# Ledger of designs, part 29: VH-VL binders against Small ribosomal subunit protein uS7c (rps7)

Target 1, 178 residues: Small ribosomal subunit protein uS7c (rps7), of Euglena longa (Euglenophycean alga) (Astasia longa) (p14760)
Amino acid sequence: MSTRKLQKRKILPNDSIYNSLLVSQTINKILSKGKKNIARYIFYKSMQNIEKIKNENPLDIFKKAVDNATPSIELRTQKRKKGQISKISIKTKLERRNKIALKFIINSAKKRSEKNIIQKLQGEILDAYNNTGAAVQKKEEIEKSKSPVNNNKKFISKNKKSKNKKQKKRLKRKKNIY
Short names: E, the ipSAE of ESMFold2; O, the ipSAE of OpenDDE; V2, 0.75 times the mean of E and O plus 0.25 times the DockQ between their complexes.

## First folded at step 20 (VH-VL; framework fv_recaticimab)

Design j6 (from o5 with heavy chain W103Y; at its last read DockQ between E and O 0.60; V2 from the best seeds 0.00; counts 0 for: pae E 3.6 > 2)
Fold by OpenDDE, last read:
Structure j6 (fold): chain C 178 residues (1-178), chain A 124 residues (1-124), chain B 112 residues (1-112)
Amino acid sequence: as target 1 above (178 residues)
Amino acid sequence: QVQLVQSGAEVKKPGASVKVSCKASGYTFTDYYMHWVRQAPGQGLEWMGWINPDSGGTKYHQNFKDRVTMTRDTSISTAYMELSRLRSDDTAVYYCARDSEYYYIYDEGAFDIWGQGTTVTVSS
Amino acid sequence: DIVMSQSPSSLSASVGDRVTITCKSSQSLLYSSDNKNYLAWYQQKPGKSPKLLIYWASTRESGVPDRFSGSGSGTDFTLTISSLQPEDFATYYCQQYYDTWTFGQGTKLEIK
């Protein structure tokens, strides 16, 4: 059984303008249907607008916004015996929590009322920077959850194994198609 | 070449339904809203609604909301507009028109590409 | 719905003339966040589909001659043909796309 080497996750390079991994991650989150140029355009235009509005380094503003939207914990769904579903709070790595924050910001931006995605994103970033907006609210909701923090290594390990198993199955399916 | 080609002229009786097709070519069909606009003889232009060919989502003008159905077949890059319960005042040229903006950037744009129009005549 | 009012409804002019068509909206078409006017101009010839001339109030569509220009902001807009050509005799429509889509009643430009 050929132990398919877990394809080394291609290290996402820093973006070319701000030299930031966070920016690259954000652009990838904005990315739809492989249109990377459009995602870049959306993000950088939003940043340019923010710079003009605040007359400050837009990257610093963005970082603060992300920080404000970054939850201290992650809520995960645990399937218990007898079909009971419970939410468990897990302390995850900062990188993971930042990705969650980006998800909150992007998803919240899309729900805003501005006329275009550039303005929506700009608005959400600025609100988050001010510790307001829907993204920050989502963070607060997570943090206010009464779910016990489960630091059980076994739970984290099982979820990791399950994900790896799913990924292996996906990889196996792709190999069988060729 | 970017082009929209519509179905041929239709003659219908009052109370009937008409379905007009609009085939897109020369661009990615799912990237742009498809609008429908009609023009009664000697009259101006009236926006009827749009469809997002990617999601199938629609927005109709209130005047048509209960009678118009917009659909699409992405496999053949074709949009459809069906108007039911036809009346004499529905006699018009019906146009499909592409939104000038990517739907994922702007919700509202101008119409940069038009079909040739489909004449629908409603007569008893 | 935003109401678009064009003036004049009809106009007679000669080749070489400067022609101006105005369009007024019932509310501002200027979006403060992007500083764009959500207004377009179209040309329609008899028996033909409308053709986009101007969008964002002042940006010419690709392939549109330089003699066509759009100006204005907020509620008042103008389409100008600097030197009328024989092929320019048509009906012109303004359109707002700030909130849904509505058209002006049209301006028929006829040969004098």
Scores: ipSAE 0.662, ipTM 0.854, lowest interface PAE 0.9, mean pLDDT 90
Fold by ESMFold2, look of step 20:
Structure j6 (fold): chain C 178 residues (1-178), chain A 124 residues (1-124), chain B 112 residues (1-112)
Amino acid sequence: as target 1 above (178 residues)
Amino acid sequence: QVQLVQSGAEVKKPGASVKVSCKASGYTFTDYYMHWVRQAPGQGLEWMGWINPDSGGTKYHQNFKDRVTMTRDTSISTAYMELSRLRSDDTAVYYCARDSEYYYIYDEGAFDIWGQGTTVTVSS
Amino acid sequence: DIVMSQSPSSLSASVGDRVTITCKSSQSLLYSSDNKNYLAWYQQKPGKSPKLLIYWASTRESGVPDRFSGSGSGTDFTLTISSLQPEDFATYYCQQYYDTWTFGQGTKLEIK
């Protein structure tokens, strides 16, 4: 019997309100282990608030927010047979891509200036839904850094420069929240 | 029973430092900010700053930022406040107080549990 | 810092009286996004630590008698003791926690 079989992770059940694996994964990332009920409260309250603001299905809003924050590029460093080192972009499965987007959204939300985590998370989700905010900026920075060619001389978009400027103007964090 | 128990009274000379301890019991020490508040004789309450016992991060009021250091030891659920370069107008009762809200939900809360206070007297 | 101003500075009253203490802030304490006023009231007896009475402007802390109530919003807040008891003689402080923490200067409540 292999030790590797003993290390296989258990399948995470879908959440009870939206019946969504994505929501379950999100809840698991909000707080440290042992605070699952509090993390559920934070997420579901944020979604309830989003529904009131947008008057739309909040799960659809969240899925679009995650998609907008999901990088499509996985960069590998690998030698080519003819002697030049090049980076190869590999498009990853949506499932793996979603995990990095959730990290961007949650970590960016915690850095926001709103007074509580429910408002912080709600604001970051709405910004990502509109294809803006710190999580989307992080996704865009990662995609640029993982260019498939050594010759990275492409013109930098004025819009991306404006987003970086807005991110640098964020107010100080009042309390340390992880 | 939730409580905060502080170290005993201290008498110091001007220019010295004092370090007050605050031991928490009956709750999860790392879930709540710990605040420090002082009260000079016959005066009101003055907020000095907080420490996040989970991360060790701090925030100090501008009046104290160059003289106060707040630390903690999570293994014994104890917070500390050290005030250096003491002067006569630092004579006060120093309180620790627990933030009423989980630090990971609200940035600011009221103070629902207070220590008994530590009298610090600064005299020549 | 947000300045908190209490009135009166002191008050004499008899057991059974209704007592009102006012607290005014230099800025609104209402965060419209969560609809909460970041305001608390404390009671402090001589030689003792402060005790939380009211938070979020109107929510009574567990174990605080029903005769204590908080009201108000924005910049103007009131602590009311509906029927004064002998154990209520103390100094009362309001506190804002909208941006950092500041206290009012206190209201001393004395028995006649």
Scores: ipSAE 0.471, ipTM 0.775, lowest interface PAE 2.9, mean pLDDT 85
ESMFold2 (binder alone), look of step 20: mean pLDDT 94; pTM 0.953
OpenDDE, look of step 20: ipSAE 0.167; ipTM 0.694
ESMFold2, look of step 21: ipSAE 0.216; ipTM 0.687
ESMFold2 (binder alone), look of step 21: mean pLDDT 93; pTM 0.951
OpenDDE, look of step 21: ipSAE 0.151; ipTM 0.692
ESMFold2, look of step 22: ipSAE 0.387; ipTM 0.741
ESMFold2 (binder alone), look of step 22: mean pLDDT 94; pTM 0.954
OpenDDE, look of step 22: ipSAE 0.021; ipTM 0.624
ESMFold2, fold request of step 27: ipSAE 0.333, 0.360, 0.338; ipTM 0.714, 0.727, 0.715
ESMFold2 (binder alone), fold request of step 27: mean pLDDT 94, 94, 94; pTM 0.953, 0.954, 0.954
OpenDDE, fold request of step 27: ipSAE 0.640, 0.642, 0.621; ipTM 0.845, 0.845, 0.838
ESMFold2, last read: ipSAE 0.382, 0.253, 0.382; ipTM 0.739, 0.681, 0.732
ESMFold2 (binder alone), last read: mean pLDDT 94, 94, 94; pTM 0.953, 0.955, 0.953
OpenDDE, last read: ipSAE 0.633, 0.604; ipTM 0.844, 0.831

## First folded at step 21 (VH-VL; framework fv_recaticimab)

Design ra1 (from j6 with heavy chain Y102Q Y104L; at its last look DockQ between E and O 0.14; V2 from the best seeds 0.00; counts 0 for: pae O 11.8 > 2, placed apart)
Fold by OpenDDE, look of step 21:
Structure ra1 (fold): chain C 178 residues (1-178), chain A 124 residues (1-124), chain B 112 residues (1-112)
Amino acid sequence: as target 1 above (178 residues)
Amino acid sequence: QVQLVQSGAEVKKPGASVKVSCKASGYTFTDYYMHWVRQAPGQGLEWMGWINPDSGGTKYHQNFKDRVTMTRDTSISTAYMELSRLRSDDTAVYYCARDSEQYLIYDEGAFDIWGQGTTVTVSS
Amino acid sequence: DIVMSQSPSSLSASVGDRVTITCKSSQSLLYSSDNKNYLAWYQQKPGKSPKLLIYWASTRESGVPDRFSGSGSGTDFTLTISSLQPEDFATYYCQQYYDTWTFGQGTKLEIK
């Protein structure tokens, strides 16, 4: 059984301009085909434009935009008996929810009708800042999905019971061989 | 003085290629996108494409995508537009024009500086 | 492509007249993020290159006389010459640069 070495999660450093992990995460989401410099340029130029337009700290604007697009719950696909797939609402950590928000913002930006990717991103961030736009709409759609918050406690308990039963059976089989 | 100076008039046969030059002076050539626009006799203006003189990147209008090639020589601040497989309807005055927006901030801008135009005549 | 429609195609006027040229776009040229209209006006004299007059719908290019003014927003735009001068007889073009670049068909201003 090849012990898959737990690849040490490379800690993503803060970005060099805003000293923000959120910015680094965003740049990585923008990243296409390994062109990190282009992704940085797109993001920082968008931020610069936002700063000029709003005459405010663009990082604060961006943070608020991300907050506005951050869902309170996550929808997960649960495999049910007989191959049925159901969506369940799970409360997740804020960090994970922020990543979802970033995904919403970036994907929504790409679908916008503005002239270039910088303007698209800028537009989506500003809309999200104003609690509008497709990213915020996606958030609202998730939150409206009244799927019962299955408390993760019941799912963990069944899998632990099954693993414990298999381990107990293995231990009993080993005792009967001696 | 900021100016664009284009090459002289050309007469070509159908199926041939033409290459027009545009020399920039009075400003940093690589800081501004260069556009090409044509005008058929008695007709309006038609955008053909742009080149980023710094990177050499280009964007062509769909109508010209398969026949036009835009290039530049930064050492002499000159942009080139080559049109291949010429037809009679390619007879026009061809202009180079500078985008008013600087590269670093590139938002599409209006055309603030124009070349004098190059007449290309395609006749059998 | 965004289609630009100018009106009229031609007009005759006298020196000193107020002249108005209209340009309509097939879609809005207003960008919500910067609140700018991506529209320009050009003047072209016979045998000469176009000259930029107005950009961002209402901003005059450097060296353009005050008698030239641009107005409008969204899809409807107007170029106005408050008092026509002899040197103003030319063809005028509107241009959008919101999505790629397209021009109106032109308006020829002739002496009456």
Scores: ipSAE 0.006, ipTM 0.568, lowest interface PAE 11.8, mean pLDDT 85
Fold by ESMFold2, look of step 21:
Structure ra1 (fold): chain C 178 residues (1-178), chain A 124 residues (1-124), chain B 112 residues (1-112)
Amino acid sequence: as target 1 above (178 residues)
Amino acid sequence: QVQLVQSGAEVKKPGASVKVSCKASGYTFTDYYMHWVRQAPGQGLEWMGWINPDSGGTKYHQNFKDRVTMTRDTSISTAYMELSRLRSDDTAVYYCARDSEQYLIYDEGAFDIWGQGTTVTVSS
Amino acid sequence: DIVMSQSPSSLSASVGDRVTITCKSSQSLLYSSDNKNYLAWYQQKPGKSPKLLIYWASTRESGVPDRFSGSGSGTDFTLTISSLQPEDFATYYCQQYYDTWTFGQGTKLEIK
């Protein structure tokens, strides 16, 4: 029943070849649930191709690509509380940073024009490694938008201009605007 | 075993419609595009379009887009091709064929599994 | 559509002969990013559906005898049968799958 092309698709699942949580998280995000074997094939083949192209450890290339696509450390750790020290809290912050970058890399790869997803993924990883490409651009856009601006800023300004002073006093007393 | 089994021969009058079925077995039906190809008597092969059995999405060759409808029923692993407003030059053998590549990985592949063909004769 | 041109349109050969069929595309089928030629070869016997012989220009499909080989790149491709057998009587088609799917007009091989 199986062809040589089908055998490529049916490669038996292995534990992470790289023994990397980052790799496991990446595979989980490539395709919808229930297609894990296909996602593993796509990722590992992309990494194999990257190794051929760069002649370097592809896991190191991937880690650098993820780092370049990771928004600033402030995104996950803003307003650090005094006296709150925990090894669990530090690990959670690092994992959240990786998740954002992985989303950027995978979504950007899917939008690329290459003929197959393996080429799309390897291209986006290599671009991010070189600190370029759509994933890095998305990261840069987020870093530029780190203003403490309310999403409804226009509505609040318009509402204040159209209301009398009595309503402004009531809103000010709630201290939700200051 | 991997196979595609098509419905039997049809004889139609001009202006009628025909619906050909293609039942897949031995593989995951929703992992591969299904193509339709026809071959007029003594002629070569003509690609008509594909259906993605997972999503139901289709792409039709321009020559057929206003007359062809491709559908599927995933519960019985069966694809369908319906050609309407039949003309005498629609007389052909109609094949279903599986794309050799998984649709989530590649946009295009060769055709590694073919149905046995369905002869459609359009005659006044 | 990418036009596929086969030659010859027909030929006669004897058992044991080496047979060569050529296929030319109107544009390159080589995708440089994956270094693959998006070309296939099919065999079709009278009254039967086509069978895939070769894909990616030179990769033999499982179960296809070693006497069938594909070669070429870009726009020029060749199917070779190294030692013709009686069961190789058929029509042969090339197909591009670089952009949609287009077949050559076919080569009818008659065995003397």
Scores: ipSAE 0.012, ipTM 0.580, lowest interface PAE 8.6, mean pLDDT 81
ESMFold2 (binder alone), look of step 21: mean pLDDT 93; pTM 0.952

Design ra2 (from j5 with heavy chain G57K Y102T; at its last look DockQ between E and O 0.02; V2 from the best seeds 0.00; counts 0 for: pae E 11.7 > 2, placed apart)
Fold by OpenDDE, look of step 21:
Structure ra2 (fold): chain C 178 residues (1-178), chain A 124 residues (1-124), chain B 112 residues (1-112)
Amino acid sequence: as target 1 above (178 residues)
Amino acid sequence: QVQLVQSGAEVKKPGASVKVSCKASGYTFTDYYMHWVRQAPGQGLEWMGWINPDSGKTKYHQNFKDRVTMTRDTSISTAYMELSRLRSDDTAVYYCARDSETWLIYDEGAFDIWGQGTTVTVSS
Amino acid sequence: DIVMSQSPSSLSASVGDRVTITCKSSQSLLYSSDNKNYLAWYQQKPGKSPKLLIYWASTRESGVPDRFSGSGSGTDFTLTISSLQPEDFATYYCQQYYDTWTFGQGTKLEIK
């Protein structure tokens, strides 16, 4: 049984320019198909442009944009008995929700009509800051989805009962061998 | 050719201020941090701070934070370092140096281009 | 501040000699995200500005002769001159740029 050493989640350091974990997380998300230097260039240039446009701290603008795009709930796909798939709403940690928001912002930015990725990202951040744009719309869609908050308490209890039943069966089988 | 050319030697009295200039040529002035480093006679190198020539943002070493002011004029690709309330121990050669990394992708870099240095003498 | 300690402070050698200068940092200069050591080596001749020789601990700057090499990782670093030339007599400095910028005290290389 290969004890998969729990790879200690390397704590992502803060970025060197804004000293922000959020910025580091964003840059890493942008990096998904490119070099880290390019991702940094894209993000920092976008921020520089935002600063010039708004004449305000671009980090504050970005934080507000992320906040506006951050959903209060996460939708997860649950496989039900007989092949039925249902979406359930779960309360997740703010950190997870922020990551979802960043995903929304980046993915929405990529779909924008501006000429280059810097302008696209800049545009999406500014729209999100103003509580508009596709990222915020995605957030709203998630929140409007009346998926019954299945109190996960009942599902965890059934799985624990099933595991306990399997463990009891295993223990009974071991007792009958002696 | 990429080069940094600094202003000439200065002689100042204690309590005075000195302003050293550093003119950049051969590259885009606004793309790279400009650092300032000093060297007292017979001593090692001491980092003073940097300026982002594009934004004008600065970072100073704590030892100089209250006495140093770094500025730039982008129209003439020139960086300035002003040191106030001069003391005898401020006697040194002062260097401007370009960061090897562009600020857009800034991970702290080494200093690849140096000015020729400016001697500042503080004497009563 | 990260403290850089060089050894030796001074060294006498002859032309053709192999010379080694060491630099030790008070903390690791290896950044986990990019797996790079934020260390540089400089050469300074009397009355002249420092010249960058090595960056990222082992990468030679353009125009630097092959006889210069940098090695090490973490807290221990070495500058090596494989065969000393007359023009190599100078003072050498290590620099960290992992957190702000600090220099070693220097190593003066003199003719024996």
Scores: ipSAE 0.007, ipTM 0.568, lowest interface PAE 10.6, mean pLDDT 85
Fold by ESMFold2, look of step 21:
Formats: sequence, C-alpha cells, structure tokens
Structure ra2 (fold): chain C 178 residues (1-178), chain A 124 residues (1-124), chain B 112 residues (1-112)
Amino acid sequence: as target 1 above (178 residues)
Amino acid sequence: QVQLVQSGAEVKKPGASVKVSCKASGYTFTDYYMHWVRQAPGQGLEWMGWINPDSGKTKYHQNFKDRVTMTRDTSISTAYMELSRLRSDDTAVYYCARDSETWLIYDEGAFDIWGQGTTVTVSS
Amino acid sequence: DIVMSQSPSSLSASVGDRVTITCKSSQSLLYSSDNKNYLAWYQQKPGKSPKLLIYWASTRESGVPDRFSGSGSGTDFTLTISSLQPEDFATYYCQQYYDTWTFGQGTKLEIK
C-alpha cells in the first residue's frame, strides 16, 4: 500500500460543552453543512430539556440512548481498492458503529410528530434511553435479520415484542462472524 | 409483501435511449441499494451498477459508465435505469435487484429480491 | 473484475440424485475482518428472474428448502442439492460480491 492510500478521515474536535466526540458527531449529522450553529442550538437545547425532565446528567442519558440504538453485529469495513483488503483500527470500526446509531436516532427523530425539531430530538433520545422508540426498533430489525432463523419459517406473534440485551452474551457466542 | 415491479418491454432503434422503471413495495426503499443487472439472450448475468436510494449516489460498472444513468424518486419508491446510445448488443432482459444488506451495515451484499425483468430489444 | 468459473456447464440428473456444482473465483472471497465468504448462489428457471438460494457461501435464504446447501471457502465453493426434486431443474449461477458483483457463466441442470 502507498502513501496515496493513507486514511483521510475528518479530524473532528470534541464539542465545547460536554467535551465529547460523540456530541460533535451528532451535531455534525443534524443538519447539512453550513448550518452548524443551528445544529448546535438544536442539540444543546434538546440536552437542556432532557436534563430538566430527568434531573440527571444528559450526556449519560445520551450515551445510553446511542448504545441502545447501536446494532450488536460485526460491521464490514470499507475496502480501499479492488482486490485489496486493509485492516483498519478498532477506533474506526467504533466510529462507523456510532454513525449507524446516530443516523437511526436523527432520522427517526425527524419523522416524529412533535411541534419542532428540538422536541422531536429530545423525544427520540429519551425513548432510546428507555430502550424503545423508532431508532431502537430499527436497530432491532437489523439484528433480527442477521440472527439465526429458528426451525419454523413463519413466526406469528400477536403480542408486541421488545428486544433487550439480556441475551447478548449467548447471541455473541452463536454468531458465525469473525 | 416485498416486491419489485418493472416497466414493460421496449423495442428501440440503435442510437436511441431506454428508461426502465422499478417500483419497490413492502420495505423501506431508502435502506437498501438498488442494483441493475442485464441478461442477453442465452447468456449469463451482467452487473451494471447500483444506486443508493437515500442519497441518490451511484456506482456504475466501467462498461456502462458513459451510457448509463440511474436515478430514483423516493416519493413513489421507484428506481430508474436509463441506457443511452443503444446498440444491437444491448438487447437483453434488464432486472432491478435489491441488495440483501442495508447500506448502513455492509457495502456489498447478494441480491435477495428481483424484479420480473424488462425485455429491451434493439434492432434496425 | 473477479472472474467466476462454474463447473460443469451442464449436468443431467434424475429425481432423487445428489448433485454438486462447483464455483471457483480468481481470488479469495474471504474477508478477514468479518470472516465471511462473499459468495451467493442463484436459481433461474426459463423466463423467470433469478432466485437467491445461498449467501455468505453457506447461509440458506429464507424459504429455500434444506436440500440446498453451500460450502467452501476462499476460492473454491460448492452448491449441493441432496435429493433432486422435479422443480430443481434450472440454471444455477454463483456470484461474488467481494469487489463489485460478478456472476459465473451458469450451470444448466437438466432431466436425464
């Protein structure tokens, strides 16, 4: 591999309020390029509202919400070139995993019925924190499509089913992924 | 029910263009790449390219890059493939096919749902 | 492009027979980071679109009968039909999706 194939990922500074890379990544995804001041306002106002509602550290709430929306499946890394395979750092894999969860949260928030985007975002974060809401449902759909299929091809469930992580250790053992 | 329904057969003269549509139903259209594959009479399958329906980003096989345009309309869950400057050897059945993996997780997957195919005949 | 070579190009068999079809790629389809082989098998009947049978080399698609199985790793792959049924006579294609998407030339399975 030559120097022309070096990774050229954006270096994104931590946010100024929580000193968190995750928060910076979230703000960067809320709106299109060039609207960063508005995106910061939306995110920080949502966090302020969450703190008022929960009376807890809103960064901890947000981290748990992101974790709950993160699929527990090994992710294929980007290949650099045809026929070429490269290892990438564990940090890069974690960043891709976080991007998926953030996209689930932000896209799901935009589809909510609340009055404005601040309320939509805070509502989706709180739902994800409680392991519910559309972002977590999307994460569960992805995990279900990758799980081993039981012997019955069709599974009828009349009751609403929520997934949780209590079986995570057993699921990890049964995955056939490197 | 998950399905892809394509537009009807076309007969074209050399030098013309054809635009094939592929309407998706039963799943979230924007979560999966849409691929286009063609099959000449009595021949195998040839991958032409993909579109990401969420972003509109495309990737074309080198053999088609200068003549193919893939687009989509997310409001009606429909993908399009347009092939220009048609030649007689473009006579084929053209398929749309859904990537089996969401582009959020994998960059490449197999094709788990196929359209019924659209026959394009190019003759003088 | 990664070249996919199938063998045989055609095969005659009877109902109840066990059939194997092989597929060889010009380079390894095993991705070290996820330990998966990026190979699929399709069935195509005349006038119909292809139907996915197997992906990740050995994982059966939902609704595919268990008589179909895939095996192999790296560059050498096999589709096995353990007991042929009348509906299994078709053309079978392997496909790599490791780097772009390339199909084998097909194996036509006919009634003996």
Scores: ipSAE 0.000, ipTM 0.520, lowest interface PAE 11.7, mean pLDDT 81
ESMFold2 (binder alone), look of step 21: mean pLDDT 94; pTM 0.955

Design ra3 (from j6 with heavy chain Y104F; at its last look DockQ between E and O 0.44; V2 from the best seeds 0.00; counts 0 for: pae E 5.9 > 2)
Fold by OpenDDE, look of step 21:
Structure ra3 (fold): chain C 178 residues (1-178), chain A 124 residues (1-124), chain B 112 residues (1-112)
Amino acid sequence: as target 1 above (178 residues)
Amino acid sequence: QVQLVQSGAEVKKPGASVKVSCKASGYTFTDYYMHWVRQAPGQGLEWMGWINPDSGGTKYHQNFKDRVTMTRDTSISTAYMELSRLRSDDTAVYYCARDSEYYFIYDEGAFDIWGQGTTVTVSS
Amino acid sequence: DIVMSQSPSSLSASVGDRVTITCKSSQSLLYSSDNKNYLAWYQQKPGKSPKLLIYWASTRESGVPDRFSGSGSGTDFTLTISSLQPEDFATYYCQQYYDTWTFGQGTKLEIK
């Protein structure tokens, strides 16, 4: 029985400049090919530029941008019987939804027409702050998708029934050994 | 020291192809776009295109799009430029040049490092 | 393509002279998002590769003497050599890298 060592989920520390987990998560999303210093440079320079442009706390601007791009629901693909694939709306934790928002912002930034990645990211953050831009549009598309909100109650019930059946089988096996 | 070393002079006939190499040293080859520029005798400089050595992506000038192929071998930090269907007016010195900016930060930059040039002569 | 026009095409000067070369672009090279001019200057000696002198219109490349300076914005740019040295006789090119890459026709600086 290979005891898959539960890899302790390394808790991502807050960033050193803004003391923000959100910033650390963003930098990790920007990260390409292990070049963490470059990702940091890109993000912090973008934030510095935003600060100069808005004359406000860039972290507050960024938080608002992420909030504006954060969907209220997550769309998941459910495999139905007979090979049919359906999209279901699931209410997920805010942390998960924020990660989705960051993905939207970063991916949208990369597709922008500005001349460098710093300006692309800066532009997308500012647009999102103003409740505009491609990241916010993606959020809106998800929210407009009338997929029935499957209340998490039914998914938890099947997993609980399976765990209870396995536990009952284990208990029955232990009773027969004695 | 950061340097680009190109292959030697070439003499070709019209209709032939030429492949010029550019070996990079002293820096991370995959971090910078590599440009190719040519200069006809007594003429100015003409940009031909660039390659992203990391992804292999290319952008060619419209004047060369159908005849030029830029490639790279990352294992030996070498860029290649192949020009096909050669004509007499392709006689020039061909240069590789490094973009001054990291490709992942800026889309365009000046050329800070140049190869020594490769003379290509097309003569019947 | 953005067209780069240099003037003069050739210039004769003496050691110690102040030399000015101008470059005009068909479009503005100023990018509004970073407030930078996407213009460079190069020096080329006979039989040698071009050498970068100035980038972002006014920033000197490392190792370039202080006598070289770049100025201008938008469509009009200038390279200035404050006091010409014997090693400065060469051909000079401006380059835009705002949209693709194009060069001026060059300015040949000769000894008077």
Scores: ipSAE 0.043, ipTM 0.676, lowest interface PAE 3.2, mean pLDDT 87
Fold by ESMFold2, look of step 21:
Structure ra3 (fold): chain C 178 residues (1-178), chain A 124 residues (1-124), chain B 112 residues (1-112)
Amino acid sequence: as target 1 above (178 residues)
Amino acid sequence: QVQLVQSGAEVKKPGASVKVSCKASGYTFTDYYMHWVRQAPGQGLEWMGWINPDSGGTKYHQNFKDRVTMTRDTSISTAYMELSRLRSDDTAVYYCARDSEYYFIYDEGAFDIWGQGTTVTVSS
Amino acid sequence: DIVMSQSPSSLSASVGDRVTITCKSSQSLLYSSDNKNYLAWYQQKPGKSPKLLIYWASTRESGVPDRFSGSGSGTDFTLTISSLQPEDFATYYCQQYYDTWTFGQGTKLEIK
């Protein structure tokens, strides 16, 4: 007889506008629980604004932005007492990588200098879509830390410090508000 | 009813401190910045700073940053403003005011709900 | 700080008159990304706290009579009272909230 409890996993439904699990996951990360309707408003308004700017399907833009912010990192494995390796399913690994990218996008958006969160989120998504911005920079930093030593780190770090200094000056001006 | 109720009038000597309270009711206290504004007799309105009641974070106008401390107690929905090293030109009515926008949507908003004001008199 | 210049400093008018009060900012209050002007108007009666009338330059606060209207964009803004009522005796302030918060010096409106 086992006293272990089965672990429950909550199924998150797709969002009602784009029918996308990714969108549902994003909305859940914008604000704390209890403010989900406001988080939906923020996200959908950002997406509407992106559509007006790009004249393209905003879900496709968002998916590309998330992909650009998704680090190429492998999940660790752990050996059990026997020689067997405990593996997490491929679906679980993909879900965890998506969560990392969404965290980068949302946290980076909140630190931006635009005057409201809708413009902040819109700006970070568009930057990530163009393979720029703080979320993509964080992704690149993580990927570089896993790479073999290479000769161009000196050049890259100089450019990153210059951009980060300008970005930090803008964020520092706004940080007392947040 | 949505309202802000402030503490009563205070008379202080130069060099003292004053702490004004502002109790919020009728809305979610932690969803909006709380601002402090003062008005000297016969003068206009002067913004002093804000507190985010959710995080406790603050922003002070440069003229007050070395003398003002803004705090809150979320358990009683009350914001506080303390002004130290009082001078005669600190004689004013001090108001708390609610930002009109959710703090997590806009960085800046207008002030839609005001307290009744607290008269602070600094006399030698 | 963004300087707010309000004109006139005082004004006398009769019940039924159309009244305009102007406010000029030292820099644009229009944020082009959301197309909003970060300007508000307040009414303050003697011994009372200010009351919000207008925000986003032209949006009337709930419960404010439709005789109050705001207009303008960028650096030049106007509060209009289309038909002055006896209860409109007050001092009126504009406020920018584009970068921190600053107020105009006020316009005292007296009913003749």
Scores: ipSAE 0.084, ipTM 0.674, lowest interface PAE 5.9, mean pLDDT 84
ESMFold2 (binder alone), look of step 21: mean pLDDT 93; pTM 0.951

